# VH-VL binders against Cap-specific mRNA (nucleoside-2'-O-)-methyltransferase 1, part 40

Target 1, 225 residues: Cap-specific mRNA (nucleoside-2'-O-)-methyltransferase 1, of Dictyostelium discoideum (Social amoeba) (q54wr1r214to438)
Amino acid sequence: IFINRAAVKMANIDKLADLLTPIIPVPGKPRDFIYFGDVCAGPGGFTEYVYWKKTRGGKIKGEEGLDLDDVVKGFGFTIKGQCDWNVEKFSKQIPIHNFVKEYGLDDTGNILKSENIRDFSSKVFYNTNGFGLQLFLADGGINTDGKESLQELMLQQLILCQILTMFETIGRGGNFVCKIFDTFTPFTIGLLYLVYQHFQSFSIVKPFTSRPLNSERYIICKNFL
Below, E stands for the ipSAE of ESMFold2; O stands for the ipSAE of OpenDDE; V2 stands for 0.75 times the mean of E and O plus 0.25 times the DockQ between their complexes.

## First folded at step 23 (VH-VL; framework fv_temelimab)

Design f3 (from n5 with heavy chain V50I S112V, light chain A50T; at its last look DockQ between E and O 0.92; V2 from the best seeds 0.79)
Fold by ESMFold2, look of step 23:
Structure f3 (fold): chain C 225 residues (1-225), chain A 123 residues (1-123), chain B 106 residues (1-106)
Amino acid sequence: as target 1 above (225 residues)
Amino acid sequence: QVQLVQSGAEVKKPGSSVKVSCKASGYDFSDYAMHWVRQAPGQGLEWIGIIIPDFGLTAYNQKFKGRATITADKSTSTAYMELSSLRSEDTAVYYCARERWTYRDSYYGMDVWGQGTLVTVSS
Amino acid sequence: QIQLTQSPSSLSASVGDRVTITCSASSSISYMYWYQQKPGKAPKAWIYKTSSRQSGVPSRFSGSGSGTDYTLTISSLQPEDFATYYCQQSYSTPLTFGGGTKVEIK
């Protein structure tokens, strides 16, 4: 049982695309091990799903004779405060003690700041021994309350920063899932074309559990070339 | 102390360009977007455009698109607005004004303004 | 483009008077923002999100409204309140300001 709707949505996306079986295994780790990143995703529904899936619903526990670092390891990055990680509310059956919460150089978790992107990317590089991530998740949303006039600009900035962070952290063969909205500006289309060029497959989906009238879609990119 | 200090007054001929600077101090330049707003003598306020921190993404009032160019230099904490093909109607005080900018904050208004730069366009 | 129409364009008032400034939008918006400007000076942020005072703004200032019709009220006018007040919307691009309401000494 998942704590929120985002975990169920991730389960649907994974069922469609088989995101958690690494295409290129991490050297020195068991075949099915992945490093993953989860940006702009507080309180952490996607991360909850990934840990639940990789630990077989918590049946694989690090303290019970298995090292969680041989099963899965995640790196989280989201804005600090109200929309922060809330891993304490995950199902208690799921071991997550090796999950790393990062907030960037200025400790705000603001992905819009290039220094924070670089700090996160450096930490992922060192903690993955340079292999990078086998899965990069980006489920960012915006708050335009009082500045709806600038919604398009904010969305352009957010998708730019998420894609840049993905390119700086994803490993060869890695998979990328990113929320997008129905607004396809020339800027955003150009970014998606660059992403398309760097993955073996590229698709756009609306998860079955998404509300019928909302604008959210996900790009699913498999096998970083 | 938070300040936005603008460059000095300019007198320009029609057809020329002007570049107004806005130097920020007392806060992290990357936390705020910068707006440009002008006020013709005896007139109200007119929004020109915005530059958001890092990466230089901009949006413009369509009235000025093609003539206005807003840039920023993060290393000097300075924003710039350049207006080309000047006409006498461009005579105005030009203001920079900051807006707190994250993808999850509400709009709290343009909370700090520069002192203004008078640009006079006459032959 | 959303036009903001302020009323009145100017008014004369005495210290202690109650002053009400109206700002009407050409179409519905979520919030109104207000700025105070004194002669020769830059505007100052005054009210945000319709009714919230910026830091340092006296409690005699209040904002209200919804939809297309918004007001700024000064409950008891003080000498330092003589200025021009502008409303501003950030709901639709381009951002626009009202024409201003000049509050003058009677």
Scores: ipSAE 0.639, ipTM 0.842, lowest interface PAE 1.7, mean pLDDT 88
Fold by OpenDDE, look of step 23:
Structure f3 (fold): chain C 225 residues (1-225), chain A 123 residues (1-123), chain B 106 residues (1-106)
Amino acid sequence: as target 1 above (225 residues)
Amino acid sequence: QVQLVQSGAEVKKPGSSVKVSCKASGYDFSDYAMHWVRQAPGQGLEWIGIIIPDFGLTAYNQKFKGRATITADKSTSTAYMELSSLRSEDTAVYYCARERWTYRDSYYGMDVWGQGTLVTVSS
Amino acid sequence: QIQLTQSPSSLSASVGDRVTITCSASSSISYMYWYQQKPGKAPKAWIYKTSSRQSGVPSRFSGSGSGTDYTLTISSLQPEDFATYYCQQSYSTPLTFGGGTKVEIK
């Protein structure tokens, strides 16, 4: 069903937490309409699942009078290069023409730069008429090839930037999913505690669809206060 | 052109502190991490620490036991290294060196270095 | 910390000679990095990821190795190659350098 393996992970997470049902509807949109962001997640497995789920596997037809813009709208923010968005590889039956790829102020997609985060935030609020995102997905991974010694520093920065981006784009009632690793430094714990204070619910999960050998886990936060 | 220009030579007494500056030009300061490395006279190279300028995240060689503080100012594209409780053994040339920094790139080494700053610690 | 031991510490060679410098790590690492330093100057990045030349580095320089043993080779030594070379690892904290190998003119 899915081209990207990460889509299966997102499916598992959604089954556990029911993340695609908006807590607060967007004014002027159907009740089930959803704005979502997907950051650091090229080639776009999470996005693939969200569009698949919201469009019922592409079964939404023009005959039903439904426009994609009344079902789902995604904003992507990932770094250019080998792991950039590859939406053309998604199942062809899934409509995704309104998915917007954002690359920040310098057009690199580098989330590690504060000015790119601010630019992404501005564009999200502009295009959501000030509402913000109802779902924020952060599935960032790092490349430690040749610099394994700095893995902790890299992870700290990546998690920080994903969380900052979330805070700058999330709407009231929004849900948040973020990949974390088994590295619980005081810094990381502090960040998680901060996030914990801003949501109604907070959970840490290891999806069954995740590789048993990796240390990835996900924080799931519901209903941004 | 890409350039790192460091502050001038320092003469310090034991127990005092020194702060060396490294001004970057010719590139986007936020796209690179900054390392600090020192070299005692006639000796090899010793890594002190690293900073990510945009958010100020740092990592240090534990050998310095908190004596080293690395900071950066994006508005002036300048990195700083402060070493406190100076000892005679701290006498060395101190270098700043940049590293291309992205979360999905490999390590390509410290590709540009400052000219070095001699710090002499003597009673 | 990972200790890097370079061999030899110094060597004398003539222009045109083949020169080989070795760097041995106290434990297995992924890649080795090399720097060139001339007297009174800052180090220059030379080789990255064991075998890749930095921009401007002549083709007569090559790097190889794996595990704990790495080598820098100059196929035909030129006058501008007389310098001190340092290996460096970024596999574990702290980052460490070898003791250096001084290549001198015979």
Scores: ipSAE 0.856, ipTM 0.923, lowest interface PAE 0.6, mean pLDDT 95
ESMFold2 (binder alone), look of step 23: mean pLDDT 92; pTM 0.949

Design f4 (from n5 with heavy chain S106D; at its last fold request DockQ between E and O 0.89; V2 from the best seeds 0.79)
Fold by ESMFold2, look of step 23:
Structure f4 (fold): chain C 225 residues (1-225), chain A 123 residues (1-123), chain B 106 residues (1-106)
Amino acid sequence: as target 1 above (225 residues)
Amino acid sequence: QVQLVQSGAEVKKPGSSVKVSCKASGYDFSDYAMHWVRQAPGQGLEWIGVIIPDFGLTAYNQKFKGRATITADKSTSTAYMELSSLRSEDTAVYYCARERWTYRDDYYGMDSWGQGTLVTVSS
Amino acid sequence: QIQLTQSPSSLSASVGDRVTITCSASSSISYMYWYQQKPGKAPKAWIYKASSRQSGVPSRFSGSGSGTDYTLTISSLQPEDFATYYCQQSYSTPLTFGGGTKVEIK
């Protein structure tokens, strides 16, 4: 039903934290509508879960006065190539036709480049009428095969870039979920403290379906102040 | 084509500082990390450190901690390495070298190097 | 830090000879990288990920090895191959290079 383990992981996080019910509704939309962003998440398991959940597995077709643009709308941003969005492999019963794939100013999808972050942020601002996102998802991972010496540096940059993109796009009352690793450098702790200061609640969890030897954790932040 | 053009040779006295520049052209400066590597006369290669693109995070060889400062200016596509408190043992050719910097690709090595800058430390 | 020990430090060989250069790491690494340097010139990237040739590197060059022990082999030495070859690791900080192997005309 899902393209990878990430969708199951997202389901577990959502069960814990109730991420898909907006704290502040989007003006002009039904009460439960959300805009969401999903960055660095290719091939797209978190997005698949969000659409599946909001459309009740694709069965929302009988709802009076609703179409997909009244249910959920997502903005995806991930690097092009082998780690690109794989929406063609999503379950065919889940409607996803309004999902927008963005790749930034240089069309590479590289979040490490500040011009791409600004381009994505501008498009989200325009397409949400300035209201911003009710959910921001960041599940970035790295490949440092052959350059493990620089892994810490790259992780610091990736986490910084994901958090910057979140601050540029999240709406008041929005929820934020971001992958982190157990390496708590002073740099990373400082970033997490900054995030902590801007949300009503802040939690760090390890989803039950994460591989046992994996150091990954997720921060779960609710209600952007 | 890719070019990394470094500043000219310098002669310095012990205790002073040197700042070597590396001007890049022929590629998108923000796609590549910039390494600095030195080679003393007749000797092997020694890594000094690296600056990563756009946000300017750095990593250094501990040997140079407190003496080396690596910076970059995106608007001029130029990287810099400054070495302070120079000693005679710092006499070397200093190279800049680029590495493709993305979070998803393997390491392919330092694929382009500057021509080198000779720094001579003597009184 | 990871020390890389190259052997031999220098060698003399004739055109057409098979040449083998060894690089040993003081602890296990993911991959070895190789550079060629000619006198008065900057190093050139030569072999990446232990065994893959950079673009334009002739097929007579091959790399192999894993863990701590790596080799660079030139199957039939050519006049343009006379240079110093360096191994390099990026597994642990600081990045380190071997001491070099100078390949000279006999």
Scores: ipSAE 0.695, ipTM 0.856, lowest interface PAE 1.4, mean pLDDT 88
Fold by OpenDDE, fold request of step 24:
Structure f4 (fold): chain C 225 residues (1-225), chain A 123 residues (1-123), chain B 106 residues (1-106)
Amino acid sequence: as target 1 above (225 residues)
Amino acid sequence: QVQLVQSGAEVKKPGSSVKVSCKASGYDFSDYAMHWVRQAPGQGLEWIGVIIPDFGLTAYNQKFKGRATITADKSTSTAYMELSSLRSEDTAVYYCARERWTYRDDYYGMDSWGQGTLVTVSS
Amino acid sequence: QIQLTQSPSSLSASVGDRVTITCSASSSISYMYWYQQKPGKAPKAWIYKASSRQSGVPSRFSGSGSGTDYTLTISSLQPEDFATYYCQQSYSTPLTFGGGTKVEIK
């Protein structure tokens, strides 16, 4: 039912952690409404799942007659290029017209630039009336083809920028999911420890739907304090 | 036009320190990593280290065993390389060189170099 | 660290000659980079990812190779091509360069 494999991973993660029900409801919105962010996530598998799940497979369009803006609203922030958003390939029955693609101050979508992070955070808070995100998703992968020697450095920066963006956009009670790799340097461990201190719960998981041969794991943090 | 302009030649005594600067222009400083490479007279090229300017993340050739410190100032688009405990064998031309830094695009190597800075270490 | 051995260290050639420079890595790498350096000047990026020419590099230059063995070829040597060429790997830290190949006029 999903065009992107990553959607299946997000389904697995949600099954494990129940991430789409807000801990703190957004004022003026229905009880189950959520704002969420999805960074470094092109082509959008996680977003695909979130919209599918929140719209109950698109039932809100016809059967329920609900406004999408009363169900879910996503903010995307991924780098332009061959791995940009591909929401047009999602199932047509899933409404996603209120998903906003943000590309930062320089319109590149490059999360590695602090000014783009600040721009994204500003827009998120503006569009959420200062409430922030109830779910922050970071599924960043890297390309080190031809630059393998600097893979560790790149991973450090990527996780730093994803975590920084999370802190800059997440609302109280929000949940956080972040892809990590088996490169636990003191730098990375320090960042994870910082994250650990700001959530009610913290876990590291290897989704069953993740490829067994890769080194990806996911940090799942619930209830931003 | 992309330009990397380095500071002038230095003459240093053994045991002292030298700090070479590299001012970048003509591009977004944060889009590229900055490498430092040196070349002893009549010799080949030796990699010293690299910095990601925006967040100051660095990696070094362990050969220098903490003697090299690479920093960057994003506000002035300037990278620095400081080498301490100088020895005669540190006599070389030191180069800064940029490399495209992105997590999902292609890499082109060190695609632009500074003009070099001669550092002479002599008693 | 990965050692890069260039062959030959130097060669003499004439304008119009076909020139071949090899770079051998002590272990397998994904790609090789090449730089051109003229006396008293900084290196210039020349070939990236083994076979792609940097902007401004003439078509007479070509790169090839995989694994441990890589080659830079000049199909027809021109006067401006006399220089020293260096291979470089970015597969493993520390980044390393070959010893260089000086192409000089016969």
Scores: ipSAE 0.903, ipTM 0.944, lowest interface PAE 0.6, mean pLDDT 95
ESMFold2 (binder alone), look of step 23: mean pLDDT 92; pTM 0.945
OpenDDE, look of step 23: ipSAE 0.869; ipTM 0.928
ESMFold2, fold request of step 24: ipSAE 0.612, 0.606, 0.561; ipTM 0.826, 0.832, 0.811
ESMFold2 (binder alone), fold request of step 24: mean pLDDT 92, 92, 92; pTM 0.944, 0.944, 0.941
OpenDDE, fold request of step 24: ipSAE 0.897, 0.899; ipTM 0.942, 0.942

Design f5 (from n5 with heavy chain D28E; at its last look DockQ between E and O 0.84; V2 from the best seeds 0.00; counts 0 for: loop humanness VH .286 < .308)
Fold by OpenDDE, look of step 23:
Order: structure tokens, then sequence, then C-alpha cells
Structure f5 (fold): chain C 225 residues (1-225), chain A 123 residues (1-123), chain B 106 residues (1-106)
């Protein structure tokens, strides 16, 4: 069903936590409509799942005749290059024409720059009429080839920037999913504690669909306070 | 043109502190990490630490046991290295060196260096 | 920490000679970096990821190796190549450099 393997992970996470049902509806939109953000997640497996789920596998194009803008709208923020969004490879039945790709102030998609984060947040709130995101997905990974010694520093920065971006874009009642790794430094723990304080629920999970050998975990936070 | 211009030579007493500056120009300061490396007279190169300027995240060589502090000012595109509790063994030329910093791209090493700052520690 | 041992520490060669410098790591690393330094000057980036030349580095320079053993080769030594060369690893903290190889004129 999915082109991207990451979509299966998101499906698993959603089944565990029911993340696509909004706690607070967007005024002027149907009850189940959601704004969501997907950062550092090229080529877009999480986005693929969200659109697939919300459109019931593209059935909204059929008998229901629903407008996609009344079902789901996503904002993507990932770095340009070989791992950029590849929505063209998604299942053809999934409508995704209203997915917006954002690349920050410098048009690089680099979330590691504060000015890009600010630009992304401004655009999100502008396009959501100040409502913010009802779901924030952060699935960032790093490439440490040739710089393995600085892996911890890279992860710290990536997690920091994803969390900062979340805080800058999430709406009240929003849900948050973030990839983390088995690098629980005091810095990272501090960040997680901060996040913990701002949501009604907080959990750390290893999706069944994740590779057992990797160190990836996901924090799942519901109902931004 | 990429330039890293460091502050002038310093003469310090043992036990004192020194702060060396490195002003960057000709490139986007926030796209690169800044390393500090020193070289004692007639000796090899020794890594001190690195900073990511935008958020001030740092990593250090533990050999310095907290004596080294690396900072950066984005507004002036300047990186700093402060070394406290100076010893005669700290006499060296200190270099700043940039390295491209992206979480998914290839890395090219320390591709540009400052001219160096001689720090002499003597009683 | 990972120790890098360069061999030789110094060598004398003539223009046109083939020169080979080796760098041995105390443990396996992914890539090696090389720098050129002339007296009284800052190091210059020369080779990255074991075998890639930095911009401006002549084609007579080549890098190779994997695991623990890496080499820098100058196919035909030129007058401007007389300098000290350092290998460097970023695989493990702290980042470390080799002791250097001084290439001198014979």
Amino acid sequence: as target 1 above (225 residues)
Amino acid sequence: QVQLVQSGAEVKKPGSSVKVSCKASGYEFSDYAMHWVRQAPGQGLEWIGVIIPDFGLTAYNQKFKGRATITADKSTSTAYMELSSLRSEDTAVYYCARERWTYRDSYYGMDSWGQGTLVTVSS
Amino acid sequence: QIQLTQSPSSLSASVGDRVTITCSASSSISYMYWYQQKPGKAPKAWIYKASSRQSGVPSRFSGSGSGTDYTLTISSLQPEDFATYYCQQSYSTPLTFGGGTKVEIK
C-alpha cells in the first residue's frame, strides 16, 4: 500500500496513540479536519500515511466528493537534496496536491538554522489562520559518515531544532511525535522533560515496525496544553 | 572569499586566562561549525573543541578538563576560545577552523583555517 | 582516544620523486583526512574522506586506504609540495591528528 517504509511506522504509531483525530477542531473546517506538520522526514513516509488515512485511501475522490482542503492539510519542512520530498512516488490514488513544502528563509530546508524555524512557524500560522498544527511529526535522522565522533552533538542539535519547531508551530490540543535515539544525555533528558510538561500525556515507544537493531525510539505526546 | 581572521598574539602568566577571537567572513557563519586546534612550537596538532554557532552547542576534548570555553556570536560572525588556568604547556599557536555542518550531507573536514594566534605562557 | 601514527616522520626527496606517506590508526575508522602545512602557516585542507581532493589540490596527490591504514601519495613531487602533512580522524572523540610527516628537499 505504501511506497515508503516509514509510512508503516507511522501507521503503527497512529494505531497505538490515535493521533489523527483532532482534540480541538479547526473553526470553519469539518470536525475531523487536521493541520499537520512533518519535519526532517523526506521523502515523506509519515506524510504518505497521514494523507492515505485521512482520505481513506483516496476514496474522497469517489462517491463522497470531498474537498481535500476539508480533510487534511500538511506542511513539510525537510532539507533539500537527495532526501527531499518525493510525493510523486506516493500511491496515485492518494490526493496530496495541497501538501505544502516549506524550505525556510534561505530556501534550503535546513531546520538547524533558527531563522528557518522562525520562517516556517510564520508560514504555518499564516496558513492556518493562527490556529497552528494539530499534529507535529518529527522523524529526523542524521548522516555521520566521516564524522561519527560528533554524532551526539548532531543528535542534540537535531532533536533541539525539531522540538523548537514544534513549540513554534503546534496549536492547543495538538499532538507531537518525535524520533529520538538511545542517547539520553542530560541535555536530551532536559529537552524531553520540557516537552513532558506541556502535554497531557507522554510516552516513549519502539514501534513494532521499526528495525530491532536500530536505536530509534519515538516520543508520543498528546494534547498540547 | 572565505576568511577567518584571528586576534593578535598574547603573552600570559601562569594561572591566568586567555581569550582568542576568530572573525569569519565571506560565507554564511551559521552553516559551519567552528573548531579550535592548537599547535605547540615544533609539535603536531591538537583538537580543543567545536561549536555550532547558531545554538551554541559545543563539544570539547576532555583533556582540557573544563579549562576551555568556546563561544560564538552570530551577530558579529565571531567565534571565541577561552583557556583558563594557563600553564607553560599551553604555549602554542591556536587556530580556528570551519567545517561544513549539515545533518544529512557529506562532510569535507576543516576546510578553512585562521592564520593562528600565538599564546605564550611564561612566568 | 584513537592514535594516529604517521610514517615516516620525515623524508628527503627530489623533485619528480614518488612520495608515499602512511597513517595508521590504533583502531578502525571510517575515513581519514589530510592537511598540508608549510612553515609559519596554518594547515590547509588537502584530502577528505580518505581519497577526495580538496578544491585546488593538484591531481598528483592521491589518498587511499580503509580500516586502520591510510596513505597519501604524491606521484611526482614538485617544489611547492615540500611541507608537513598531517592525517586526521573524526571517527572518535577527541578528534586526533597524526604526528606529521615532513617532506624535505634532498
Scores: ipSAE 0.855, ipTM 0.924, lowest interface PAE 0.6, mean pLDDT 95
Fold by ESMFold2, look of step 23:
Structure f5 (fold): chain C 225 residues (1-225), chain A 123 residues (1-123), chain B 106 residues (1-106)
Amino acid sequence: as target 1 above (225 residues)
Amino acid sequence: QVQLVQSGAEVKKPGSSVKVSCKASGYEFSDYAMHWVRQAPGQGLEWIGVIIPDFGLTAYNQKFKGRATITADKSTSTAYMELSSLRSEDTAVYYCARERWTYRDSYYGMDSWGQGTLVTVSS
Amino acid sequence: QIQLTQSPSSLSASVGDRVTITCSASSSISYMYWYQQKPGKAPKAWIYKASSRQSGVPSRFSGSGSGTDYTLTISSLQPEDFATYYCQQSYSTPLTFGGGTKVEIK
C-alpha cells in the first residue's frame, strides 16, 4: 500500500507506541487532531504513513463535514533536490494537500544550518498558534559515499540538529521519534540524556522491518514535559 | 568567486605555538567543512583535521591530537588552525581546503584550497 | 591507517605519450580521489569518485579502478600536464594521500 520501506517502518513503530493520538489536545481542533513535523525525511515515507493513518487510508475525505485541516497537518523539512519531498510517489488515495514543505531561510532545506532551523521553528510556532507539534519525526538518512571516514562526525551533527529542531518546535505532551545508530559517543549519549529528562517515557527500539545488519535504532519519546 | 586567503608566513622557535588563519569569501561559509593539510618541503600531503559548521564539531588526525586545535568564526567566515609545542619537523606549508558539507551529498574532494602558509620552525 | 602507494614516484614522457599512474591502498576503499599540484601552488581537485573529472579537467585524463587498485591515465600527454599527482582516500580516518607521482615532460 505504501510507496516505500520507511512508511512500513513507521507503521511498526506506531503499533508499538501509539504515536498519533495526542496526549494534550490542540485548542480549537477536534480531539484527535495533530500537528506534526517530519525533518530530514525526504522523500517522505513517515509523512505518508501519518496521513494514511489519520485519514483512514483516504476514506475520511468523503465524510460529511470533515476537512483535512481538522484531521492532521504536517510540516516537512528536508534538503531540496534529489532527496527532496517526493509526494507524487505517495498513494493517490491519501489526501495531503495541506502538507507544508519548508526549506528554511536560505531555501535549501539543510537542517545543518542554524538559520534554517530558526526559520522553520518560527514558521511552526506561527502556524500552530504557539501550541507546537504533537509529533516530531526525524528519520534522516546520510550519504557517506566517498566520505566514510567522517561518518561519525556527520551523524553527531545530524542528531544534534534534529534534537535542537525538536526542542524548538515540540509542544507539551508531544511525542518524538528519532533515528539513531549503535555507535554511542559521549557527545550523543549526552544529547540522549537531555532528551530523556524532558519526556515522560523514553525507549530505544529496532523496528522489525529494519535491515538485520544495519546499526539503525529509534528513540521513541512520549509526552514532552 | 571562491577565495580562501591565509595569513602570512611565520618563523617560530621550537616549543612555541602558531595560529594560521583562513578567510573565506565568495561562498556560503556554513555549507562547507574546512580541512587543514600540510606539506613539508619536498614532501607529500598530510591531513591534520577538519571543522564543520555551525556547531564547531571537529575531527583530527591522531598524530596531531593534543597539539592541533581547529576553530572557526562564522561571523567573520574565518577558520583557524593552532599547532602547539612546535618542532623542527613541523616546518611545512599549511593549507586550508574546503569540502562541501551536507548529510546528503557524495564526497567531491577538497575543491578549493588556500594559497598556503609557510611555517618555519628553527632556533 | 590506510597507506596509499603510488607508482611510479616520478616519470619522464614525451608529448603525446600515454601515461599511467597507479595507486594501491593497503586495504579496500570505496573510491580514490586525485589531485594535481603544480610547483609552488596549492593542489587542485582533479578526479573524484575514482573516475569522474572535476570541472575544467581535460578529457585526456581518466581514472579507473576499484577495491585496492586505482589508476590515473593521461591518454595524450600535453606540456601543461607537468605536475605532481596525488591520490587520496577518505574511506578511513585519518584521510591519507599517496606519496605523489611527479610527471616531467622530456
Scores: ipSAE 0.614, ipTM 0.826, lowest interface PAE 1.7, mean pLDDT 88
ESMFold2 (binder alone), look of step 23: mean pLDDT 92; pTM 0.943

